# VH-VL binders against q80uz0r647to840, part 26

Target 1, 194 residues: q80uz0r647to840
Amino acid sequence: RALVIAQELLSSEKAYVQMLQHLSLDFHGAVLRALENVEQEGREPLAQEELRQGLRELPAICDLHQGILESLEQRLGDCGEGQPQVADIFLAREQEFEHHAAHILQFDRYLGLLAESCLLSPRLATTVREFEQSSQGGGQSMKHRMLRVVQRLFQYQVLLTDYLNNLCPDSAEYDNTQSALTLISKVTDRANES
Key: E = the ipSAE of ESMFold2; O = the ipSAE of OpenDDE; V2 = 0.75 times the mean of E and O plus 0.25 times the DockQ between their complexes.

## First folded at step 12 (VH-VL; framework fv_rovalpituzumab)

Design d4 (at its last look DockQ between E and O 0.02; V2 from the best seeds 0.00; counts 0 for: pae E 12.9 > 2, placed apart)
Fold by OpenDDE, look of step 12:
Structure d4 (fold): chain C 194 residues (1-194), chain A 124 residues (1-124), chain B 107 residues (1-107)
Amino acid sequence: as target 1 above (194 residues)
Amino acid sequence: QVQLVQSGAEVKKPGASVKVSCKASGYTFTSYAMNWVRQAPGQGLEWMGWINTDTGRPTYADDFKGRVTMTTDTSTSTAYMELRSLRSDDTAVYYCARETWYYDSGFYWYFDLWGQGTLVTVSS
Amino acid sequence: EIVMTQSPATLSVSPGERATLSCKASQSVDSYVVWYQQKPGQAPRLLIYYASTRATGIPARFSGSGSGTEFTLTISSLQSEDFAVYYCQQYDYWPLTFGQGTKLEIK
């Protein structure tokens, strides 16, 4: 039923947000600290600024999904065993999904700049390595963890499609879910353009 | 010349501890992480852990947690690995290995420099 | 942990012939695979990193290929000095893990 799928959406969102928090707080913070040292050395200031700009998307994306999670928790908590209303949670945050688009489009550039910076700063390289070692990330490479951010959108497509298939076609939630799917698809399509 | 030189062979009793050294030369010691890998006689390679040579922060494989301590001395460009509560199955050649990376749409790590190995024999 | 499985355990090949060594990962490790050569009484030597990139000083007869879960080390024309044990390693997940090794011996 639709409710079961919504619950899966909520459960997976919780796990995803935990991962994002780790990226946003630990990795982002550590990298920025390391970059400060590079800047003090007067090395590649423009490239470093571009990297910082790219990294700013992580906290923004984290905030987005924290909001989604809170809304999901509220909506599913209130409905009990009734029909949930979750599609509007995504629609209300259409503008915030632009951070995902930016992440997708700048992903390769961002990693490239990070690599360049690592060449200049061994501390940054070890920061990346330590992050990969962290238990919160499941021991995966940084690239994989960063890709998980993009992959979540595809998971939304799958989950919301299943959700849609279990809704009454004449319901407002059905229409809203279609709109939400369109929204997510617009963002994921940008990945194909890059 | 870029090289890692390890300490000599050790013979220990069960329950004892061993400390192996690995001296780096020819490169900036703190710019590369150091790993430890062991190899039992006639067996394969087993990763033990690594240490951040800049910060001195170690990370150990689960199988060695509680029994192993990795340290560095930056003044002498030397890494150390201490293994405690030795057992017969700890008999192995222990290697230090320098870790570096290559980037191509991702960070690819590998061991590009190895010490000559240190045989540790544990026997009653 | 990711299990790296090498096959065969022993490979007997004549000098001048082609040798193909397999390494399989229990799950995808992208191209985070390294190959090492080890001769008796010596430390391992880096051969291939990034699944297919030859390390400096490694002869052209050595080549690596593969991605995901299937990897191959190929020696196009075996030389006498190539008879050794070869190990694959993954660097995608912690803990780092090695294959059990393939012994390349002279036929």
Scores: ipSAE 0.451, ipTM 0.798, lowest interface PAE 1.4, mean pLDDT 92
Fold by ESMFold2, look of step 12:
Structure d4 (fold): chain C 194 residues (1-194), chain A 124 residues (1-124), chain B 107 residues (1-107)
Amino acid sequence: as target 1 above (194 residues)
Amino acid sequence: QVQLVQSGAEVKKPGASVKVSCKASGYTFTSYAMNWVRQAPGQGLEWMGWINTDTGRPTYADDFKGRVTMTTDTSTSTAYMELRSLRSDDTAVYYCARETWYYDSGFYWYFDLWGQGTLVTVSS
Amino acid sequence: EIVMTQSPATLSVSPGERATLSCKASQSVDSYVVWYQQKPGQAPRLLIYYASTRATGIPARFSGSGSGTEFTLTISSLQSEDFAVYYCQQYDYWPLTFGQGTKLEIK
């Protein structure tokens, strides 16, 4: 039962990493290139450096989850273990989850900066629209794409809670899973405070 | 239905100010940026700037910085353009023009809706 | 700032004929060009955006082409209502700039 939930964690992490790679490599790079062109042409939007700073969290979040995925694959690639051990994968990366916290706390601010920059630069606006329409095909705004970045943390809370309820209460994995839930909840609680 | 209606013609002396209004109807005012464009008699079009109708933040063309103020009143769906320190070469028809704006990312395309124009005549 | 130069300044053409209007940018603006029509005493009307895409309700006789620095508006079979002034505008760079206009008049 616990193993099934751990396998769901693995498979959903694969999908999430694929989404992050698309967002971090393709969109982030296209926006940074468009911002550099504006600088060369002498019409820099005033908040450009602040926007660059906000976008830098996406590659770090992608790196974090690539590590989580690799670790999950190593531990769950084979069927047949009794009680799985995955909670420490999250605990080992506690510092790295601060990139999610930074993204959550600045989310609306950076969306505002991007929107204002697009209003001041038609070339940047067109770059963003082309990305929104290209690989995803759905017209999904940057707001929705960045929201998907943080939705994973809430999904972790659901999955890890279900996982915890299927572990032996006196096991080390039970205790570690409670600690992982606390870690994730601290990050998401910062969002509720904003 | 969907329209921009501007205030009436004005006659001003050099050194005075003029404030032109542009009332939107038939669409959500705060979903589209508002631009101001003028046209001197027998001349072409000159872009003056635009205002984000959601935030009220304007951006002015260099030739008008320091003399122009663009504002909005979202409760009446009205944009305003005030031009100060008028001189005779400010005689023109002043247009408001709507453009498409994507709230989350900001976006320009084209001016798909224009006001009827306001003639401002500056003479001694 | 990007200078948009239209030619000719005036084009005299008979109804039913083809008109070709040119617009040149002082540097590349890719395809970020729009065309407007302005009849006497009226506000400008959007015809073409993104160099070649017709706006809603614009007849098929209007077509746009070009990219980079050179752009063309073609009216393939002139109607009496098409005699007006035509402006190009770039929106790749701030500030937004217009061409000086081409007056299309009856021969």
Scores: ipSAE 0.006, ipTM 0.441, lowest interface PAE 12.9, mean pLDDT 80
ESMFold2 (binder alone), look of step 12: mean pLDDT 91; pTM 0.920

Design d5 (at its last look DockQ between E and O 0.40; V2 from the best seeds 0.00; counts 0 for: pae E 11.2 > 2)
Fold by ESMFold2, look of step 12:
Structure d5 (fold): chain C 194 residues (1-194), chain A 124 residues (1-124), chain B 107 residues (1-107)
Amino acid sequence: as target 1 above (194 residues)
Amino acid sequence: QVQLVQSGAEVKKPGASVKVSCKASGYTFTDYAMNWVRQAPGQGLEWMGWINTDTGRPTYADDFKGRVTMTTDTSTSTAYMELRSLRSDDTAVYYCARETWYYKSGFYWYFDLWGQGTLVTVSS
Amino acid sequence: EIVMTQSPATLSVSPGERATLSCKASQSVDSYVVWYQQKPGQAPRLLIYGASTRATGIPARFSGSGSGTEFTLTISSLQSEDFAVYYCQQYNYWPLTFGQGTKLEIK
């Protein structure tokens, strides 16, 4: 039963990484190009530099989850027997989850800066719409896409709790999974404090 | 004056192609996306696709993908729509339409400025 | 794809009276609905966006309401120039879709 939940963690991580790659590579680059056009005209507001800095968290979050995915694929790829061991994948990356914490703390501020920047720059507004209409985006608003970045952490809590409940309590994997849940919960508590 | 002016009516045979032009004036062409919408005689409106006028990248509705090409010429502030392999049921008025820029409306996917329309008639 | 269904197909109303036009979405589009007016031989004209906000230059006799799946365009005190075809369009999901139209004609 634990193995089935670990496979679900792998499958959902694949989908999440694909969403992050589209968001962090295509959107981030397109927004930066649109902002450069405003700079060329010598009219860049200070708020646009703050937006540029805030968007840097997306590539770092993408890199984190690409590493998690690769590790999950190695552990679960061609052998689905016995008790799985995946909790250390998260524990090894504790420091990198700080990028999620930064994103959670500043989320509403960055959405507000993006909205204000779109009012001042039709080209930026067009760039946001082009991204929203992309096939990977499914026509969802930018707010919904940015919320999905943090939603994964809550999904981890559900999946890892279910996983934990299907492990032998005296196993090392059980203890490691409890530690991974503690790590994830500390990051998500930032969302409840914001 | 802010306006979109389209090329004149066309009569074509089945299998031919048509290219409709749409010239923008009175506003910055590359600041607003351009959409194409058609209307068969006595029928409603059908969205065909749009083009990012700054990058030149089009997005086509599924029903037209493979038969339509949308382009722009930023030096003349003109958008073009070419429909190939014409059939009798392609007889319609073809409109260019500018998307609104105003973010406060929540989205930018509706049209506040329309061209006068170009009638394309396809008959043997 | 979101199907927008307008009713009635034709609405007959006397000048000076009130007209009520309906538009129903196959699933929720929040408030992201626009209404257009089209007279014979003319391009569509933007009337209402965001379900209820009048576009610039649109007289106060035009009003819109609704959210989710059900939307209404109301025209009070009809003028002779108001007899036309009216279309709703949703813009919450790709692809953009139009209703089939409601023809408003003199009773």
Scores: ipSAE 0.006, ipTM 0.487, lowest interface PAE 11.2, mean pLDDT 81
Fold by OpenDDE, look of step 12:
Structure d5 (fold): chain C 194 residues (1-194), chain A 124 residues (1-124), chain B 107 residues (1-107)
Amino acid sequence: as target 1 above (194 residues)
Amino acid sequence: QVQLVQSGAEVKKPGASVKVSCKASGYTFTDYAMNWVRQAPGQGLEWMGWINTDTGRPTYADDFKGRVTMTTDTSTSTAYMELRSLRSDDTAVYYCARETWYYKSGFYWYFDLWGQGTLVTVSS
Amino acid sequence: EIVMTQSPATLSVSPGERATLSCKASQSVDSYVVWYQQKPGQAPRLLIYGASTRATGIPARFSGSGSGTEFTLTISSLQSEDFAVYYCQQYNYWPLTFGQGTKLEIK
């Protein structure tokens, strides 16, 4: 059963990474191009820079999860029918999850700044709308797509908890999974503080 | 005055094409996306698609893909909707509608400005 | 696509009375719901956007509420000019979809 849950983790990670890639490459890129035009007009340079900085978290988060996905694929591909080792994949990337923390904490602010920028540049608003319309994102609103980034951490909590419940308590993987859950919880707790 | 003015009523035969125009005035045409919505007699509203008035890139509802073409002329602030291979069930009032947004803890979109509508009748 | 279901299909109410119109989404659409009023021979008119924000020029007797899958348009005291067809619309998912409409008629 632990293996089945690990496989679910992998399959869901694949789908999630595809979504992130769309956010990181298409949306992020388009918005940055639009912001360049706004900056040339000399409007609200500080606010624009803050938005740029905030949006940089998206590529970073994408890189994080691409790494997780690659590691999961390798670990689950190599273990065959044996006990998989997946918990350390998260533990090894503890510092990278700070990008998630930043995303959670600044989520509302970044959206607000984006809205302000859209007021200054209607082209940016249209860019946002086109992104929302794109098929790769399931046709959901920008806010919902951005929230999915946060929601993935909660999905980790659920999946890793189920994984833990199917491990031998005396196993190293059990201890590591507990540690991984603690790590994820530390990041998600910031969502509650915001 | 901010308004959308559409072309006049059309009568077409089955298999023909119709092109409806929507002229915008009183605002910057390229600042707002344009949507097309139709309404069959005595029926509800049906979204057909939208067009980015800045880039000219359209997106169509699946039911109309292959039969509809949306275009814009920025020099005249006019949006166009062409529907081909007309059928009797295409008889409807066709509306252009301006899409805008507001922000309240998120982006919310809505149609705040409508054309007066264009009746297209398809009959043998 | 998201299905928007309005109820009732027809609502008969007397002038001065309260009218309550329902709109249900097949999936959560957050607060991305818009209400329109349409009178015979006219284009739809924007009433409420963002589920609860009244558009400019719309009388205070009109109010919108709801989130997720359940939405309501309320007219506190019906005036003669309020008898029309009302449509809800969702903006959360593509394609954009409308409810089938509620006809508000004089009792």
Scores: ipSAE 0.638, ipTM 0.839, lowest interface PAE 0.8, mean pLDDT 93
ESMFold2 (binder alone), look of step 12: mean pLDDT 90; pTM 0.911

## First folded at step 13 (VH-VL; framework fv_rovalpituzumab)

Design e1 (at its last look DockQ between E and O 0.81; V2 from the best seeds 0.64)
Fold by OpenDDE, look of step 13:
Structure e1 (fold): chain C 194 residues (1-194), chain A 124 residues (1-124), chain B 107 residues (1-107)
Amino acid sequence: as target 1 above (194 residues)
Amino acid sequence: QVQLVQSGAEVKKPGASVKVSCKASGYTFTSYAMNWVRQAPGQGLEWMGWINTDTGRPTYADDFKGRVTMTTDTSTSTAYMELRSLRSDDTAVYYCARETWYYDSGFYWYFDLWGQGTLVTVSS
Amino acid sequence: EIVMTQSPATLSVSPGERATLSCKASQSVSSYVVWYQQKPGQAPRLLIYGASTRATGIPARFSGSGSGTEFTLTISSLQSEDFAVYYCQQDNNWPLTFGQGTKLEIK
């Protein structure tokens, strides 16, 4: 049963990473290009720089989860029908989860800055709209897509908790899973404070 | 005056094509996306697609893919919608609609300006 | 696609009375709902966007509410010019979809 949950973790991570790739690569790239045009016009350079900085968290988060996905695939492929080891995948990336913390704390502001930039650049506004229309994102609004990044952490909490409940309490994986949950909780607690 | 003015009514035979124009005035044409919505007689509204008036890139609803072409002429601030292989059930009033947005912790998009509509009648 | 269902199909109300129009989405559309008014022979007119924000120039008697799957357009005191067909539209998912409309007629 623990294996089944781990497989669910893997499958959901695959879907999530696909979404992130679209968000971090396609949208990010398009927005940056549009922002360059705005800067050339000498409009609000400080606000634009702040927006660019905020958006840089997306590629970092994408890299994090790509690594998680790769590790999950490897671990679950190697264990066959045995007890998987997946908790350490999260623990090894504790520092990288700080990008999630930054995203959680600042994405409202960045969205606001994006909106302001859209007012200055109709091209950017259309870029946002085109991104929202993309099939990879399920047609959801930009806000919702960015929120999905935050929501994934909560999904980890649920999945890892369920995983934990199906592990032997005397196992190393049990202890590591508890540690992983603690790690994720530290990040999600920041989300609750926002 | 901010307005969208569409071309006149059309009568077509099945299998023919129709091209409806929508001329924008009173605002920067390339600053707003243009949508097309149709309405069959006595029926509701159906979204057909939209076009980026800056880049000219269109996106079509699945139901119209392959039969519809949306284009723009920025020099005349005019959007065009061509529907091919016309059928009787394509009989409708076709509207162009300007799309804009409002931000409140999210982007809300809506059609704030409409053309007067173009009746296209498809009959044998 | 998301199906928007409006009810009732026809609503008969007397001038000066309150009218309540319902719009239901087949799945959650958050607050991304737009309301339009259409009179015979005319193009739709924007009333409400973001489920609850009145468009510029729209009288205060018009109000929108709701989130998720349940939405309501309310006209607090009907005026003669308010008798028309009203459409809701979701902007949460592609393709964009409209309700089938509610005809508001004079009782």
Scores: ipSAE 0.643, ipTM 0.846, lowest interface PAE 0.9, mean pLDDT 93
Fold by ESMFold2, look of step 13:
Structure e1 (fold): chain C 194 residues (1-194), chain A 124 residues (1-124), chain B 107 residues (1-107)
Amino acid sequence: as target 1 above (194 residues)
Amino acid sequence: QVQLVQSGAEVKKPGASVKVSCKASGYTFTSYAMNWVRQAPGQGLEWMGWINTDTGRPTYADDFKGRVTMTTDTSTSTAYMELRSLRSDDTAVYYCARETWYYDSGFYWYFDLWGQGTLVTVSS
Amino acid sequence: EIVMTQSPATLSVSPGERATLSCKASQSVSSYVVWYQQKPGQAPRLLIYGASTRATGIPARFSGSGSGTEFTLTISSLQSEDFAVYYCQQDNNWPLTFGQGTKLEIK
């Protein structure tokens, strides 16, 4: 049962990474290119730089999850009949989850800054619209896509809790999974404080 | 003052094509996306797609992909919608609609200006 | 594709009274709903966006409410020019979809 849940972690991580790549490479790149036009017009350089820096959290989150996915693929490819060992993949990356905390706290603010920039450059608004209507992700709004970034952490809590409940309490993997849940909960608690 | 004026009614045979024009006046054409929506007689509204009027890049609804082409001419502030391989069930009034947005914790998009409509009749 | 279902198909109401028009989405559309009015022989007219925000120039007797899957357009103290067809439209998911319309008629 533990192995089945670990396979679900892997399969859902693949889907999540694909969504992140669309956000962090395609949309982020398009917004940065559009912001170059606003900067050439000399308007609000500080606000545009603040938006540019804040949007860099998305590529960092994508890099984190590409690493998680790669590690999950390696671990579950070698696991046949034995108990899976995946919890340390999360523990090894504790510092990198700070990018998620930053996103949780700031994404609404960065969307607001993007909207302000759209008032100055109608071309940027149409860039947002084109991305929203792309076939990847079913054409959902930008806000919903940003929320999906956050929702993965809550999905981890559900999956890792179910995983923990199917491990031997005496195993090292049980202890590591409890620690991974604590790690994820610390990041999501930042959202509850906002 | 601010308006969208469409080309006149057309009668076509099945298999033909039609190209409807939509001329914008009183505002900056390239600042707003243009959508196309049709309405069969006695029926509701059906979204066909939209075009970025600044770049000329269109996005089509799946039901029309392969049969529709949307273009613009920024020098005349005019959007065009061409529908090919016409069928009798393509008989409808075709509208162009300007899209704008409002931000309040998210982007809200809506059509604030509509053309008068162009009746296209496809008869056997 | 999100299906927007309007009810009733036809609503007969007397001038001066209140009309309540319903729109239900097949899945949550948050508050990304727009309402349009269409009179015979005319193009649609924007009434409400964001489920509840009246467009510029729309009289206060028009109000919208709802979130998630259920939305309502309310017209208080109906005037003769309010008898028309009303459409809801969602913009939560591509493709954009319209309800089939509610025809508001004089009783």
Scores: ipSAE 0.537, ipTM 0.778, lowest interface PAE 1.7, mean pLDDT 87
ESMFold2 (binder alone), look of step 13: mean pLDDT 91; pTM 0.928

Design e2 (at its last look DockQ between E and O 0.85; V2 from the best seeds 0.65)
Fold by ESMFold2, look of step 13:
Structure e2 (fold): chain C 194 residues (1-194), chain A 124 residues (1-124), chain B 107 residues (1-107)
Amino acid sequence: as target 1 above (194 residues)
Amino acid sequence: QVQLVQSGAEVKKPGASVKVSCKASGYTFTSYAMNWVRQAPGQGLEWMGWINTDTGRPTYADDFKGRVTMTTDTSTSTAYMELRSLRSDDTAVYYCARETWYYDSGFYWYFDLWGQGTLVTVSS
Amino acid sequence: EIVMTQSPATLSVSPGERATLSCKASQSVSSYVVWYQQKPGQAPRLLIYGASTRATGIPARFSGSGSGTEFTLTISSLQSEDFAVYYCQQDNYWPLTFGQGTKLEIK
């Protein structure tokens, strides 16, 4: 059923927001502090500045997905009274979502820039190690955490496709879900080209 | 010349504590994490935890939380592991191991330098 | 906690022959596997990291392979100094866990 799939979208968004909050509150702050120490020593290669700029987007990306989560929670509080309405949540944030999704897809590249920075400041590598050990991060490698971060867009595509297949074709939610899938597919198609 | 040299063997009674030292030389002590691994006689390796040698912040394996304390002294390039409330099944060789990393699409961590080991025997 | 299971427990092989040591993880550890060699009375020595990358100074007769749950250490043309215990270790999940070891013995 469509409602079951919408509930799965909600629960998986909650997990994603928790990961983003962990990145934003713990890892992002620790990395920026370590990079500022390298900057004070007069060693600021272009790679570190690009990494710093990319990490400054993380709080805004977290806020976007927190908003998506809150909207999903509000919409699905009406359990069993009819067809769920969740597609417009993505469409209402279309421009911002498209912009931030492009940045999320670059996280593998930012991980490589982080590694370059660790060559200059070995204490930054120990920060990465501490983040990997954190129970909030699920005790997984940094690679796996970044995989989870970037594959969320593909998860949306799968979930919204299943959702669409369980909606009445004459409904407004069907049309809106097609539009949301077009949005998500545009971004995932671009990512597959890289 | 890059090496980890540990303190000598110890014999302890149950309920006592032991503190093993691990002195680093030939490299910058605070640039690499230090891990502690033990090996009971005739058995395999068991990870106990690690310490960030720059900040002094340790992380312990769950089986040892509450009984272990890991510290460093950066002025002497020495790491310490203290195990309290010793039991006979704590009889083991205790190793310190330096951790380093390699990046290739992700961070790969491994122990590239080990101390010679410290035998701790716990008997009545 | 990820269980690393090594087989066989003991492998008897003649010098000059090939040894194949297996390591199985209880769930996927991707390629985050490290191999160590340990001789009697000595500390472990790093052999392989990243499942397949030889550490500095390790002879080419040592090779590692595998991804996911199954990993193999192969020693081609065994030398007398290769008879030791071999441990695999995973680093994809905390806590870090080691296999129980495979003892490589002279026939």
Scores: ipSAE 0.497, ipTM 0.759, lowest interface PAE 1.9, mean pLDDT 85
Fold by OpenDDE, look of step 13:
Order: structure tokens, then C-alpha cells, then sequence
Structure e2 (fold): chain C 194 residues (1-194), chain A 124 residues (1-124), chain B 107 residues (1-107)
């Protein structure tokens, strides 16, 4: 049933948003604070700024998915046993998904810059370690947690495909879901070109 | 010389507490996290927890929560591990271990420096 | 927690021969595996980190390999000082966990 898949989408989105919130609020904030200390020491300000810009994608991505989650909750809450409408939730946010593309494209670079910054600031290194210690991310390494952001797009591809396969081909939702899949694929393809 | 020097062997009764010290020298103490690992006689290694030597914030393994306290004194570059409510199965050599990292498309952490160990014997 | 299982428990090998030690993780730990050597009455010594990177001062005869759930420590030509207990440790999940150890003894 399409509704069951939509519910799975919602439940997985909840968990994902929780993880993103932790990345956006705790990790991002802590790293920025540590970077301020490094900058104050006059070390590699350009590299630090580039890292800040890269990490800024995390709050943006978090905001995106918070919006998706809220919309999913509303749509599925009001749907009852009827046909859900969830595809437009993604389509309406096409521009916001560019943050994902940026995240994926610059992923290795940002991690490299983070490492360089950690060499300059042992406090930052410990901050990374403390973040890895947190339970919100399942106790995984920082890299794996950051990769989860990328992986979510692939999960969307799988979930929306399953959703599509359970829709009436003559329905508007079917067409919209196809469009949503195309949108997600464009983002992931851009990432793969790097 | 970069080294960790731990306090001497302890003999305790069940129900007592023990506090082991680990003094660092030859490097910046607050630049490296400190871990505690114990080893029962003839057994393997067991991770107990770690402490941020800069902030003093500890994190404990679940098995030791409520019974262990890790602290640091930055002025003396010394880490401390206190284990309370001792029982016979707490008999072990306790190690402090400095944690560091390297980057290769990711952060890898490892214990590159160890104390000589402190034998704690719990017996009636 | 992640369970690290080492095999064999004891490995008997002659000097000059090759020794292969296995470490298996209950779940994928990527390349976040560390190997330590411990001799009687001594603290563990770092050998390999990141599954395959040899620590400073460690002889070239020591090598680490593997990813995911299967890892191997290899000593290409055993020297007399290599007979010890070897531990693997995963660093991908909290809590940090060690294998039970492999005792390398002289045949």
C-alpha cells in the first residue's frame, strides 16, 4: 500500500531529522566555536572560512528536512485512509536540495579542511571525538554520520520508487512522484560527477 | 621523554574505593584525550572510559557508570581514575592511555602512549 | 556493543615463519581497527592503526589489512621478540571494544 510506504517515509524522516539536528546544533556549533579560537591565532583564515562555508550546509539541510518532516506529518495526519499526497513536498523544495549537492561535492574537501584545522587546534580534535561519542548518531564515527546525510537521498530514491509502484499510473500523484524522483536523481548525479 | 607514569599498586577491601593517578610528561597534556583501560589477570583489555583533558569532561562505559569518576589536574598534567564500591572482579591492572588521531579520508583514533599500569587487588 | 573476535586463541609458529592473525567484527567497522602487542608484565604497544597503517618505529614485517568485518595482522618473518599477545580494537562504535587476544607462541 502506498500509504504504508508513506508512513515509512515519515518515520524514517523523523529519525533522520533528529540526527541532523544533532549535526546542525551540536557539532556545527562546537566546530564553529573552536574555529573562532584558531582564527584568533591568525592561522590560515581563508581555509577556516572555506570550512565554515562548507559546514553551513548542515543547518540548511537540517532546515530543509525539518520542513519536509512537518509537511509529511501534516499530510499524513490529514489523509486518514485516503491517498496521501507527499510528492509535492519534495518538488516545492527543489532549490533547497542544492545544499545536498554542495555537501556531497565538497564532502572530502571539508573533511580535509577540518583535519587541517584539528592539527592547528587540539580542542577541535577533541570536539570531533566528543561528537562521535554522542548517542544521537548511533555511536558512529563523524565521517559515517556525515555520510548519512548523503545516504538519505538514496533512501528517498528507494522509498519514492516503492511509493510510485503502488500508485495508480493515471493519478496526479504518480506523475508528481516521478518528477520528485527525477529531482532527487539530478542531485545525486551532480554529486557523482565530482 | 614522552611518557605516562602511574601510581603504585593498591590493595583494597571489597566496598572500598581506589584512586589511580597518571602523570603525563614530555607533551602538552591538554592536547590529547586520556583513556582508561583495565585488564584482569590473564584476561583481555576492557575500555572503561575517556576524559577530555582540556575541558575535564569525562565519558564512561556503561558498565562503570555510577561507580567510576575520571578527573584531571592540568596544573600537574595528571589524570585520575577513581573506582568505588570495589569487588573481587575489579582486581586488574589499570592503564591510562593517551589517544591521538590521524586523517586519511577520515579521522582514525588510537592509543599511542600507555602508562606502565597499576595493579589493584581487591581481597577480603 | 561491537564484538571483536580474534582467532586463533593461540598460534604456534617457528621463528622465521609467517604468522597470520584474524580479527572479526560483529558489524562493519569500516577501517577503524587498531592492533596492539602486549608482552608479559608490560603495557600494550601500538602496532597498526586504521587497519593498515603501521605505527612509527614498528618493523616492516608487521602489516595490517582488511575492512568491514574481516581484519588480519600479518608478521612476515617472525623474530624472537614477536612472541606475545596481540589485540585488535575497533574504533568505529562506542563503547570501544577489544578482541580477546591471540597468543603467539614459539613452536
Amino acid sequence: as target 1 above (194 residues)
Amino acid sequence: QVQLVQSGAEVKKPGASVKVSCKASGYTFTSYAMNWVRQAPGQGLEWMGWINTDTGRPTYADDFKGRVTMTTDTSTSTAYMELRSLRSDDTAVYYCARETWYYDSGFYWYFDLWGQGTLVTVSS
Amino acid sequence: EIVMTQSPATLSVSPGERATLSCKASQSVSSYVVWYQQKPGQAPRLLIYGASTRATGIPARFSGSGSGTEFTLTISSLQSEDFAVYYCQQDNYWPLTFGQGTKLEIK
Scores: ipSAE 0.668, ipTM 0.858, lowest interface PAE 0.9, mean pLDDT 93
ESMFold2 (binder alone), look of step 13: mean pLDDT 91; pTM 0.922

